# VH-VL binders against Tubulin polymerization-promoting protein homolog (tppp-1), part 23

Target 1, 180 residues: Tubulin polymerization-promoting protein homolog (tppp-1), of Caenorhabditis elegans (p91127)
Amino acid sequence: MAAAAGFNWDDADVKKRWDAFTKFGAATATEMTGKNFDKWLKDAGVLDNKAITGTMTGIAFSKVTGPKKKATFDETKKVLAFVAEDRARQSKKPIQDELDAITEKLAKLEAPSVGGAAKANAAGVYSRLTDHTKYTGAHKERFDAEGKGKGKSGRADTTENTGYVGAYKNKDSYDKTHGK
Short names: E, the ipSAE of ESMFold2; O, the ipSAE of OpenDDE; V2, 0.75 times the mean of E and O plus 0.25 times the DockQ between their complexes.

## First folded at step 18 (VH-VL; framework fv_bebtelovimab)

Design y1 (from x2 with heavy chain Y105W; at its last look DockQ between E and O 0.31; V2 from the best seeds 0.61)
Fold by ESMFold2, look of step 18:
Structure y1 (fold): chain C 180 residues (1-180), chain A 122 residues (1-122), chain B 109 residues (1-109)
Amino acid sequence: as target 1 above (180 residues)
Amino acid sequence: QITLKESGPTLVKPTQTLTLTCTFSGFSLSTEGVGVGWLRQPPGKALEWLALIYWDDDKRYSPSLKSRLTISKDTSKNQVVLKMTNIDPVDTATYYCAHRLTDSWGYYFDYWGQGTLVTVSS
Amino acid sequence: QSALTQPASVSGSPGQSITISCTGTSSDVGGYNYVSWYQQHPGKAPKLMIFEVSNRPSGISNRFSGSKSGNTASLTISGLQAEDEADYYCSSYAGRSLVFGGGTKLTVL
């Protein structure tokens, strides 16, 4: 299902943008958190809480990452495919059409949003090109979602994607015969 | 029940813009999942898909013809319009508009107009 | 690229079963489960017989069935009847687009 979806973008180009979002607020991060995934989708105009909601992205992210709660680039592509699939159930358009609409918006966005009145040149006080500042208001909410199993706990506990090779080994290809 | 009918010129000259109107009844383009497509069939040849417009004004075009096609809708008039620029004799065909099958994920057409033959000559 | 490959013609006797093949690529038939089949009698508009590989619209006889394996979709008509004599076209989603096969003329002997 997720493997059948095609990505109409250049992986190398998009991986650079993905890496910028992965490192938002965590300069040494190598895998994307659900928080930064949602930021990427929000900044691109994909997560608008109308057509695509935080519930949809949270379910898709948990399904792929399970207890790890972080995604590689390849795993992030799987998350996007599941978001597209969930959206397609509502829109009644092909899954690939919905994935293309998502990836087109994501590919246009070059970096995490740092805009607003706090532009470094005008304010002269601070910059948020890469934000690692320690403040409990935002950190606590997103950290609790990872550490305490909030939000997607039911799916995170039941879906172990990183070790899920056994799920592909159903009795299909190595069953000798099913009949007679 | 659902009916569709194509209207427009039956004889056009090369280089002109062809404008075809699909007038339908029995459904509304304000209903989620609804869409109307355009297809054509040259005499004695296979079907070719041209364009599709959805209820939310989202649009799809045949990649090989996209630069020549414009699809639009008027939901209050129950109409969908196809314009095709720079007409050429190869565009001679029967043109159909068709209702997209609801409750499906693909481009499937369950109700068709009778078709209108457009002949291109000069 | 856009065209799917179908046999030009097939034939069968009343009561027989026949299968019409539709071969594409991994970019259409093989890559998606959005295959459909249309029946067209002479002078008539096409009629949707199968959608999403194997689903029948309301009012379509269960003598018509569809399947897919790899890059090839198949339409099977069981219990052939004279009225089944027509042209049959497959189509497949091909990434925000739709492609058709060249058509198969079914003759009922």
Scores: ipSAE 0.537, ipTM 0.775, lowest interface PAE 1.6, mean pLDDT 82
Fold by OpenDDE, look of step 18:
Structure y1 (fold): chain C 180 residues (1-180), chain A 122 residues (1-122), chain B 109 residues (1-109)
Amino acid sequence: as target 1 above (180 residues)
Amino acid sequence: QITLKESGPTLVKPTQTLTLTCTFSGFSLSTEGVGVGWLRQPPGKALEWLALIYWDDDKRYSPSLKSRLTISKDTSKNQVVLKMTNIDPVDTATYYCAHRLTDSWGYYFDYWGQGTLVTVSS
Amino acid sequence: QSALTQPASVSGSPGQSITISCTGTSSDVGGYNYVSWYQQHPGKAPKLMIFEVSNRPSGISNRFSGSKSGNTASLTISGLQAEDEADYYCSSYAGRSLVFGGGTKLTVL
């Protein structure tokens, strides 16, 4: 009999995470629903609807839980193993490698995400938002060349009634360019 | 036809970082199931597996050397790079990159580079 | 990771059959059907001869066959030829690693 794939995680640590997802939307729950299982995998980036789909996870979950449709912690581990096996059939990776990839992602996730907001590549959005070199208009004036906020001096809309929008840097350049 | 070729320094000093590049043809690391591995063989000694990188950027390392190894890929260049830190004379070996067999679930290597001998000496 | 155990050397005459053993544990050879065999001539890269205990890659002679019982895998070479003289390494998946044997030098007498 081929050695069963093993989990590369601390059970106590993962159990804490499992509990959090198990109780998501159900504070008194002691067993994980299929929905919460999918949420867990989705939040962790395991369920991506490409390599691992909701169909795959659903089938695996049903195989283990049957009519009960809820999984204990140990049953959840079995479900994860089945997901890994199913994925391995396609990827041709060893089951252990697939399982390790799954468990590594799960281990990085501490808690369920609150609100449907797709974890937009928060890193990408934040990186774009924090890249001062990409700031245009009034936002550009709020930061120095090093990206440090100028504080109140950068926010002072000195509405000089000169008819020019405050951020217009070329106010006195018209005469220079037109030869008067 | 699948071909692989190792390149990099042939002489490295102790404590330095060894960087080896595998350039390959006849397959793509964009193809599902594809993997490229690094192995080494000290002179007159047995083979040792070092690392494996898959098409999806999943990386596997020898447990004993994991802390010292970094494997990466450039799919557009058909290259895989292995970095090994804190090199020691014991790391003197012929280093091979190899194509992982895609028709099975194991770590089988069906095509190999010719290998490059790396000598670690002060 | 403990190396798989191979005999240091084996020998045979042309036309004979020889067997090389590879002994591991229940965590590698005995635990998985991921045993492979490599042939290596002097100064050359290894060549995959057997994978998954008994499968031959394309182009490999049917004189090479593999089997496994318990924690011991075996490579059998039938109809021994001079060109078969080489080092042979077994390997096995070991959960999260690939382990090799110490190698066997095959001499054709």
Scores: ipSAE 0.882, ipTM 0.952, lowest interface PAE 0.5, mean pLDDT 89
ESMFold2 (binder alone), look of step 18: mean pLDDT 92; pTM 0.937

Design y2 (from x2 with heavy chain T102L; at its last look DockQ between E and O 0.26; V2 from the best seeds 0.58)
Fold by ESMFold2, look of step 18:
Order: structure tokens, then sequence, then C-alpha cells
Structure y2 (fold): chain C 180 residues (1-180), chain A 122 residues (1-122), chain B 109 residues (1-109)
């Protein structure tokens, strides 16, 4: 039986941050859109369009949310697990290692970045932003968390399954250079 | 043929910093997925994992020893270096470096050096 | 985190099958499928026999097989041979870390 990756963060604390991003640009929103999900990951430095791309996050988000196109907090955690799994296929590191890297960055981020706001006193910026985390709910929608994928776009990929995420086989040892 | 060899002092005084070098051939630290780990085995006792470094300079350390360990690599020299600070007699062990199994996600070591015994004397 | 528990010793006669157990917790053996087994002959470096619970590296005899149930992994050696006499260590990923069992001395009678 495959074991799922665990979330090494404080759910209650992170849910506050999730709420802030969920309501970015929509003060009454209760579920996170794909655009605000990508904003969260981009503001935290997770979505860098190199190691983790908007194509990867979009595929993971769609896999969890389907036609609803919005995610609860618990569904958002599933999206993060799929992003970690997809990244691990490239990095060849344990899926849990990749999820931990993602969750550490997300847990450190206090609030959505605000466009056009002047940040006074750069030396003390962290303490001011922490004090005003609830201040910015739903003011600006985007810091353009976007990605450029491989340009295929279509025909729902069925390669990613929910089973066996944490226990992927690498059949035999590999010690050959190649070109089929 | 993948080979690894540990080098460094065989006798070390307490409080010193132990520096061990793993020199290898048959693979490159620039190759995606490559990693090299350090492990040790006190005489007559079980294996203990110490650290791992990946091709992209990502690093892992044993939680109980993390404050004393530094792992680094020199891709051009085919070397990985482990430093362990504040050495004491409990650190007497055979130290191994080992190659991480390619195309796997876990911490599995398929090629090992011969090991080097480090004795800590006071 | 948690030491993996192995029997101190196990024995068998040539041709028989033996099983070595490795018990951990939900934070290692039970939580991930990243279990491995190493064989170590006296004075030699360890040799990887099984990875990812049940996979054999190239060149490892199919007499060696691995499995897991809950928090316990098992190494089974069938058709026991004199050369199998060695120490066996299990190992498991434990969240950005790796833990080992205390080892099992296999004696071939």
Amino acid sequence: as target 1 above (180 residues)
Amino acid sequence: QITLKESGPTLVKPTQTLTLTCTFSGFSLSTEGVGVGWLRQPPGKALEWLALIYWDDDKRYSPSLKSRLTISKDTSKNQVVLKMTNIDPVDTATYYCAHRLLDSYGYYFDYWGQGTLVTVSS
Amino acid sequence: QSALTQPASVSGSPGQSITISCTGTSSDVGGYNYVSWYQQHPGKAPKLMIFEVSNRPSGISNRFSGSKSGNTASLTISGLQAEDEADYYCSSYAGRSLVFGGGTKLTVL
C-alpha cells in the first residue's frame, strides 16, 4: 500500500494565509481559484517557471478541481501534493522532500503582494507587513502568476494517478548512457 | 566503472574538525539525479547515515548531527567533502562515501568506497 | 528518528528460506515506500540488495525478495547458500533523513 506525502506545517496557521490569497481580488470568495493559487506559489517563490512552472501547477489544479475550477483548503493541499509529485519526477528526489520544500516557502509568506503600494522603511518591512496581513484582503487580483508550458495544451493527460504517489518504482539500477 | 575512495586523517584529537574527501570516478556530479552520501559505522555497530549532496548542490544532513556537519562538492575534481566539527571519541568509526542509485527517488546507495577508519584519541 | 528494529540473529540450513524483519513506525517504514536492504560481509562495505521495498538492483539474485506490511518490512532469502552468511541492515527514508536497523547476523548452518 502506497503512503501519501505528509504536510509539515501548522494547518491552522497556513489556512489564514490561504484565506488571504483566496480572497485576493474577491473579498467574499471561499474557495481558491487557479489564478490565486498560482499567485500564492509565485509570491512565495515556488512557481519560478524553471523548476515549477505554470503548466505544472495548472495541470495539478485541474486534476483536483475538474470543472469546478476552485479548490477548498483540503483540495489545495491535494494540488500541492500533485505539484510535488510532478516536480519529483524531474528532480529524482523523494516526493516528500519536494513537498517539504514547497510547504516551507508557502508557510513563510505572510500575505499577498500588493501592487502599487509604497513600502516605507525597507529595513523594517517584515514587521510592518506582518502587522498588516489582514489589511490587504481582496484589493488587487494579480501579480501575474503565469507560466509558459511546453505548448501542447490538450487532450487530458491520464498519466497522473492518485495512487502510488509516494512509492514510485525505478525498476532496475541505471548505469548506461543513451540515445535510442 | 564507478569507484569511490575515502581519504583523510586516521587519527584525530577531540575538538578538532574532521575533514574527509570522497574521490570518485565513473560518474559526474553534474549529471542530473547524481548524489553522493556519507555514512559511518562504529566498530561492531550499525550503519549510520550522515549526509547526502545532490548534483544541483541540494543537501541533506542527519538531524542529530546537522549542527556539526557540512557537505560540499567540487565537480571539476570529482570530489565530495564532509566536515564534522567538535570531534569526540564517540565519532570513532569507519566512514564511507557512497553513490546514490540513479533513476530512483529514495536514498539508496549502490556503490560504496572501501571505507576509512577514523580513530579519535584524547 | 526511530531506530528500526531487526532480530539480532537468524539462522537456516542450505536450501531453506529465511525471513528477516525490520519494524519501524508510521514516520518511516509505514509512511513511505523507500525501504532498502544491505548485505555486509565481514570487513567489506555494504552491498545494496533491495531498494524501494521490493526492487532488486541489476545483478542481485532473485533468491532475495522484499516486502512490506504496515510498519514492518521483510527480506526473504530463498535457497539459502553459504555465501549468504553476512550481516543484513534495513534502511528507510524518514523525512529528509535516512534511518537504519541495528542489523541481523545471518548464520548458515
Scores: ipSAE 0.518, ipTM 0.767, lowest interface PAE 1.7, mean pLDDT 82
Fold by OpenDDE, look of step 18:
Structure y2 (fold): chain C 180 residues (1-180), chain A 122 residues (1-122), chain B 109 residues (1-109)
Amino acid sequence: as target 1 above (180 residues)
Amino acid sequence: QITLKESGPTLVKPTQTLTLTCTFSGFSLSTEGVGVGWLRQPPGKALEWLALIYWDDDKRYSPSLKSRLTISKDTSKNQVVLKMTNIDPVDTATYYCAHRLLDSYGYYFDYWGQGTLVTVSS
Amino acid sequence: QSALTQPASVSGSPGQSITISCTGTSSDVGGYNYVSWYQQHPGKAPKLMIFEVSNRPSGISNRFSGSKSGNTASLTISGLQAEDEADYYCSSYAGRSLVFGGGTKLTVL
């Protein structure tokens, strides 16, 4: 009999996370629903609808929980193992590698996300938003060459009534460029 | 035909970082199931597995050497890079990169580079 | 991780059948069907001969066969030829690692 894949995590630590997701939307829940299981995997980036789909997770969950449709912590571990097995059939990785990949992602997630907003690569969006080199117009004037905010001096819309938008740096440059 | 070739320094000083590059042809690391591994063999000694990288950028390391190893890939260049930090004379070995056997569930290596001997000496 | 145990050397005459053993534990050889065998000639890279205990890659002679019982895997080479003289290594998946045997030197007499 092939040795069963083992979990590369601390049970106490993972149980804490499991509890949080189990009680998500149901404060008194002691067993995890299929919905909350999928949320857990989705939030952790395990369920990506490509490599691991909701169909795969649903089948695995049903295999373990049957008509009860709720999983204890130990049953949840069994479900995860089945998900790993199913994925391994496609990837041709050892089941242990698939399980480790899953558990590593789960271990990085501390709590359920409250807002439906897919944690979009917040890092990517924030990096784009914080890249001062990509700022144009008035936003460019708010930051120095090093990307440090100029504070109030960068926000002072000195509306000089000169008809030029305050951030227009090429004021009076027209004559210089057109040879008068 | 699948081919792999190891490149990098053949002489390294203790405490330095060893960087080895595997350049391969005949397959792509964009293909599902594909993996490239690094192994080594000290002179006159047994083989040792070091690391494995999959097409999906999943990385596996020898547990004993994990803290010292970093494996990465450049799919566009058909290259896999292995870095090993804090090198010691005990790390003197022939280093191999190898193609993982497809359609298998284990760590089997069906195509190998010729290997590169790395000597660690002060 | 403890190396798998192989005999240091085996020998046989041309045409004979020889067997190389590889002994592990329930955490590697006995726990998985991920045993493989490599042939290595002097100064050359290893060549995969057997994978998953008993499967041969394409191009490998049917003179090479593998089996497993308990914690011991075996490589059998039938109809021994001079070209079979080499070092042979067994390996096994061990959950999160690949472990090798110490190698067996096969001499063809």
Scores: ipSAE 0.866, ipTM 0.944, lowest interface PAE 0.5, mean pLDDT 89
ESMFold2 (binder alone), look of step 18: mean pLDDT 92; pTM 0.939

Design y3 (from x2 with heavy chain E32Y; at its last look DockQ between E and O 0.19; V2 from the best seeds 0.00; counts 0 for: placed apart)
Fold by OpenDDE, look of step 18:
Structure y3 (fold): chain C 180 residues (1-180), chain A 122 residues (1-122), chain B 109 residues (1-109)
Amino acid sequence: as target 1 above (180 residues)
Amino acid sequence: QITLKESGPTLVKPTQTLTLTCTFSGFSLSTYGVGVGWLRQPPGKALEWLALIYWDDDKRYSPSLKSRLTISKDTSKNQVVLKMTNIDPVDTATYYCAHRLTDSYGYYFDYWGQGTLVTVSS
Amino acid sequence: QSALTQPASVSGSPGQSITISCTGTSSDVGGYNYVSWYQQHPGKAPKLMIFEVSNRPSGISNRFSGSKSGNTASLTISGLQAEDEADYYCSSYAGRSLVFGGGTKLTVL
């Protein structure tokens, strides 16, 4: 018999989040669809298609909701418990550990993400994009040593017809290096 | 046959960091479901669980000691390391590393090292 | 985390059956079926005797059995032998943690 697992969250707080996802795309909805359930878990990073898959969540959801295909808040809790149980069977960790991991992630998410833009680790992409030390070519010339934009002076494509690309800093250095 | 052995300093001064290494054989931390835990036992006192690390680098800590504990693994060396910061005389104990029972869902330890006594003294 | 409650000591004669109790709460012993028992002889590492309330690891004598009712787990040792003299610790899962009892010293008379 699968060990009983309990929810370590505030029901009122989670209900607020549940409501937001339940009403996502359906403003008058009072029960959560399987699609919105998966969105909730995906947005929270619970459904990662590795440890927890859409197949796992779908099976759990169907077990609870049957032909209705919609879940009340309490039914959603049951679905989450089944997902945790299924994960535990695979990981061989206590069901409570898996459930807590799920609920902790869910608790951190306040609202549904709007637009298909995978929250790409925007922080990582933005950090890479904003790291001026990694800028090469013309982009490097747009920023000072502190990463501050040089404004118009950094954009001046002075096309001097000298045959050298404007950002080439080693202009006229050939003679110095080759001993004329 | 599964074997574990604890190594590290046997004498530590207060406020220092204790680093213990568990070297094991007969199993691998690359194997699915495998875990290694640390426990301790003060002289004449009860057992206390400290930490657990899984094959997938998932970590568990005693809630009371979490802020002071760091558990890590080197799979290639068959080693698990436990670090405990801000050591105090109350941390004097025999420290054990142990293999987590496989094919079970709980925190059970079926193979143990012999233990190493760590004394904290100024 | 509060330690599980065990009797400090129990005793029995060879051939007798003894029971050691382990009392916890609804958050550990009563909440999960992840109770275990360890035997420890002086100067030795603990040995797992029971896991998941009533399961025996390979190589453990069938004289050792476990049960649970409510918040209390029990270890029963039947046909008591001199070699059974040791300290016994119960443990339970407690929400991503492990808690131990205070230990019971078993004396074989």
Scores: ipSAE 0.838, ipTM 0.937, lowest interface PAE 0.6, mean pLDDT 90
Fold by ESMFold2, look of step 18:
Order: structure tokens, then C-alpha cells, then sequence
Structure y3 (fold): chain C 180 residues (1-180), chain A 122 residues (1-122), chain B 109 residues (1-109)
């Protein structure tokens, strides 16, 4: 599910920023620690201890890295996908929407900060996200070929499960309508 | 009760920027889970989704129109604004704003404005 | 050029049941359980009839039901009534977009 979500950024550009955070406080590091992962997310405004917490990031990081406790760039992308999935369970947004929100913030942050967020280029984030020189091919592939986030369970049972769906619908409508 | 209403120009010229305002009542954009979307329907044609803004200011855009669209909100005024640049006669449509069904994973719109027809003359 | 294929029209007599199909791909209808159906009377805004494939919003008659199999979703209307005469649109989440069918005009004879 989370591992199937697509990344809407330029891997090469973001890998340079990832490397800067990987080496924060450890110039010879080649893989990212959980501490520096959390710093990246904090400096970008992703880890705010409201919507996304250190508990969520710690669980996601451990899930991917296990006993190694360090992540390659590709493993870090998997960690981000799990953070997005965990957040989506709370927000009830699609996982892809949550991942895109996270990656937008991370992509515009240039370097680690000491006591505050690094200043993002005011125009750069949405321009990079909308630059189609490299992204257009990847975006088309994601839409046409693989269907990231595909729900595989066959839906022949959906008609037979009308009663279950009806009960779920009524409960959700009541809860949302009354807010309690 | 939730209500939404679209406002903006009814006749615009090609190349202009279209600005549409959605004014709503019966809910707040500060409420967790809330979202407001924009859709359009050319005369006699199917609906087309344009954009969505969430309570936490997360914004999503139709990929084919993303370079032309900007969505924003003013929570204190209960308003959501859509801007569409470089309009063209093919953008002639009835434009709707709509409330996103809360606590759902998909893009479902349960309350709609009455719509506003925008004609782009050539 | 709608992303989802619906029949242009269907018809039925009062009291009958009809089914409207909505065919997409593995990137939308087949890939997500985020299918919805909208009813639209002439000159009016769409009304959400079904969400999440088969769920009815509060206040929607149980005469309306939804299902899907593979890449095809279906809306079934039982006990047809004159008020059901309208255009019906299916919709599906498609990863980073919401796509719609071309619409089906339902005529109650």
C-alpha cells in the first residue's frame, strides 16, 4: 500500500538535499539515521508533533530499517511512504495526497538548519513540482501503467456485501454529521 | 445546513485570468477533515474536477490544468477562491464549488453550489 | 473525451429496475474503491447518490445501489419513479485526479 505510492519529485535533486541531512553531525555518513530523518522532517515543517509526530516517524523508520537503524535514499523514500500512510489513516485523505504534501515540503528545503527552518525559495517549490522536463514521463507512467495504490481485492463481493457497506455508511454518516 | 455559492464574472475574454469565489455557510474550513473542491461542466458535457483545498491548506489540482490553476482559502470569510489563467473559449462552462464528504478517503462531493456559468467569448 | 465509459442513455418503465454501467481502467475504477455516482436534473447541480462504490449518503433512497466488478462499476435503481429521470455520472479517484464518465440520460417511460 504505502510502498506503492509514487513520488512526485526529482530524485537527483532531492538526493542532494537528503545527503546534506544524512551528513549532519557526521560528515562521513552515507546512510540516514532516524535522528537526522526527524531533523529533515522538522526543518521542513513536516514533523510538527500535531499532524505528524515523532512516534509516527519512529515507527515508520523502524519498519523499514529494522536492526540496521540507517536508511539509504531509496529506503528513506519507503519510510516517507509509511509516514504518509499512517497520516492518511487519521486525516482520511488518500495516501497519495498525504505523500505529495510531505514531499512538497521536503523538496523546497535546501539544507539543515541550526535553530530554525532553512529558508525556502518562495517560487521554487511549485515550479520544481510543475517542471515537466523530467516529471512528465514519470507521472504518465504512474497514471497509465502501474496504478500505484491499487486496491487488489476483487470487487465481485461488493454487490454481495451490500449489507456491510450499508451499515458502514450509516455509522460514518452519523459520526460525521454529529461530530462526536 | 451546509450551503455554497459561486460568484465571479459571467463573461470573460480569452487570455484573461478568471477568478471565482466560493462563499459557504454551515461549516468551517478550520474544522478537521473539511475540504472544498472546484468542478466545471461545459454545456452538454461531463463534469470535470479542477482542484481541492483541505482544512490544513493542502491543495490538489487536476494534473492537466495544474499550471493554470491556483486555489486558496480565507477561513475568516468562509471563502475559497479559484484562479484560472490564460482562459480560452474551451473553458466556457458552469463552475461549481462543492464540500468534500468528510471522513472519506476518496474525492466525494456531497454539497454543491448552484453553479455559475462563465462564458469565454472569442 | 471522458475517462470513464457510460452508455449514452437508458430507459425503463415505472416500477422496473435498471442498471447503468461505468467502465474505467486499472488506474481508476479497478485500482481504487473510490467510486461515486451523481444524479443531475436539468439546470441543477449534481447530487451525490453513492460513494465508496456502494455507500449511500444520509437521505438517499435504498432504491439506489452500487457495485463494481473489475474495471466496471454499476448503479442500479429499483422501483423506478418519474423523479429518477435525470443524467447520471460516475466518478472515480485516479491516483492524483478525479475522473468522470460521460453521463447517462435516464428516461422513465
Amino acid sequence: as target 1 above (180 residues)
Amino acid sequence: QITLKESGPTLVKPTQTLTLTCTFSGFSLSTYGVGVGWLRQPPGKALEWLALIYWDDDKRYSPSLKSRLTISKDTSKNQVVLKMTNIDPVDTATYYCAHRLTDSYGYYFDYWGQGTLVTVSS
Amino acid sequence: QSALTQPASVSGSPGQSITISCTGTSSDVGGYNYVSWYQQHPGKAPKLMIFEVSNRPSGISNRFSGSKSGNTASLTISGLQAEDEADYYCSSYAGRSLVFGGGTKLTVL
Scores: ipSAE 0.610, ipTM 0.830, lowest interface PAE 1.5, mean pLDDT 81
ESMFold2 (binder alone), look of step 18: mean pLDDT 92; pTM 0.940

Design y4 (from x2 with heavy chain D103E; at its last look DockQ between E and O 0.32; V2 from the best seeds 0.66)
Fold by OpenDDE, look of step 18:
Structure y4 (fold): chain C 180 residues (1-180), chain A 122 residues (1-122), chain B 109 residues (1-109)
Amino acid sequence: as target 1 above (180 residues)
Amino acid sequence: QITLKESGPTLVKPTQTLTLTCTFSGFSLSTEGVGVGWLRQPPGKALEWLALIYWDDDKRYSPSLKSRLTISKDTSKNQVVLKMTNIDPVDTATYYCAHRLTESYGYYFDYWGQGTLVTVSS
Amino acid sequence: QSALTQPASVSGSPGQSITISCTGTSSDVGGYNYVSWYQQHPGKAPKLMIFEVSNRPSGISNRFSGSKSGNTASLTISGLQAEDEADYYCSSYAGRSLVFGGGTKLTVL
């Protein structure tokens, strides 16, 4: 009999996380629902709908919990093992490697995300939003060459009634370019 | 045909970082199931597994050497790089990169580079 | 990680059958069916001969066979030929690592 894959985590630490997800939306819950299990895996980036799908996790969950449709902590570990096994059939990795990959991701997640907003690569969006080199128009004028905010001086729409939009840098350059 | 070739310094001083590159052909690290491993063999000694990197950037290390090893891949260049920090004379060995057998669930290596001898000396 | 135990050397005459043993523990050889065997000629890279205890890669002679009982895996080479003279290493998956034996030198007399 192939040795069962083992968990590379501290049970007490993981139990804390498990409890948090178990009680998500149900403060008195002592067993994890399939929905909360999927949320846990999704939040951790384990359930990605590519390599590991909701179908895979659902099947694994049902195998362990049956008609009860709720899992204890130990039962949850069994479910994770089945998910790893199922994934391994496709990846051809050892089951232990798949399980370790799953548990590593789970260990990095401390708590359930409250807002349905997919943590979009907030880092990517923020990096894009904070890249001053990509700013155009009035936003470009709010920052110096080093990307530091100019404060009030960068926001002062001095509407000089000159008919030119305040951020127009080529004021009075027409005559220089057209040879008068 | 699958081929692998190791490249890097053949002489390294103690405490330095060893960087080895594996360049391969005949397969892609974009293919599901594919993995490339590093192994070493001290002169006249047994083989030792060091690290493995999968197509999905999952990385595995020898537990005893994990703290000193970093494996990475450049799929576009068909290269895998191994870095080993704090090198010691005991790390003198022939270093091999190898293709992981994709037909099985284990760590089997079916194609090997010729190996590169790395000598650690002051 | 403790190395798997192999005999240091074995010998046989051409045409004979020889067996190389590889002894591990319940955490490696006995715990998994991930035993492999490598052949290595002097100055050459290892060659995979057996994987998953008894499977042969494509191109490997049927003279090579593998088996396992308990914590001991075995490589059998039948119809021994001069070209079989080499070092042989067993290996086994050990949960989160790959472990090797100390190697066996096979001499063809």
Scores: ipSAE 0.873, ipTM 0.947, lowest interface PAE 0.5, mean pLDDT 89
Fold by ESMFold2, look of step 18:
Structure y4 (fold): chain C 180 residues (1-180), chain A 122 residues (1-122), chain B 109 residues (1-109)
Amino acid sequence: as target 1 above (180 residues)
Amino acid sequence: QITLKESGPTLVKPTQTLTLTCTFSGFSLSTEGVGVGWLRQPPGKALEWLALIYWDDDKRYSPSLKSRLTISKDTSKNQVVLKMTNIDPVDTATYYCAHRLTESYGYYFDYWGQGTLVTVSS
Amino acid sequence: QSALTQPASVSGSPGQSITISCTGTSSDVGGYNYVSWYQQHPGKAPKLMIFEVSNRPSGISNRFSGSKSGNTASLTISGLQAEDEADYYCSSYAGRSLVFGGGTKLTVL
């Protein structure tokens, strides 16, 4: 069953990203709407309307939330398990393989997309993000955990541009590629 | 008719990276549901599953070996490649690539290559 | 030890039936219906005989049947023939991996 499938991610790290999507368009929200759930899956490339559709996510969301129409973090995990189960009926992969594919994509997504920039003071936050993504600090962690490894030439981050979100031009002690 | 064939070195030294290529025909890795796996069998011992790559480039690895394995595909060449780093004498085995049965959820391998013996020097 | 337990050997005479057991845990054989059996003749690649506990691939004789109860799967071969003499391995999906038994050598007397 969907409830027996295990999640292969760090709940604390993912909860932060879940919170960002939960609060998208409603800063005081504490539970995720179906709309923001679909935004999370779309932004991560999970909801592509080919393999995983808005109909599948809507059915799974309703199954878990019923008339409440909002999901806690734990309820959101149940929704994801049902989406994986529904997808597996078509793909014939084990449900666990489908769930792991979904969770891997969601875990890589940093924040909701907006019309070009995150709404936050960028200097302090982006400096720390840039330090985290320095080639020496992030290189090894990428190649094995995501099932693809290091075969792609020269990849230092998911995307160099993503690592520079809210780019800054000031001189840094490590690298100046973060211009405005 | 589905066929697979393994190729690569037969003798390797410890610490080297082993690269094995599976060349296949009779199916395409662009077809939904299709997957190719790698397995090995040490002399006189049981089979061991190593990795699986699906048509959608989803990759699964044996948990105990995942830090040493990389699987990839070249759909236009009908090839799947397995790389295993930090080779050790315990990795001496016959290595097989195999087609995943497409009608059921599990990891079932219905067509196999002949296998290639890889010997790791002591 | 192998992840799944099989008897080391089994023997039977032509025309008889034999059964090979495969015992795992609730994390593999007991937890999924994704059990398979492979036949391997010396020097040859394994051949899939049974998948999903009891299903036969196309071209596999109905002399081969599979079943499962709790944590134990069984392969039954009826009407033994000389060509059945081989090693037999069970396998089971185990959540994020595939595990195998140590193998059973079948001798046809």
Scores: ipSAE 0.686, ipTM 0.865, lowest interface PAE 1.2, mean pLDDT 82
ESMFold2 (binder alone), look of step 18: mean pLDDT 92; pTM 0.940

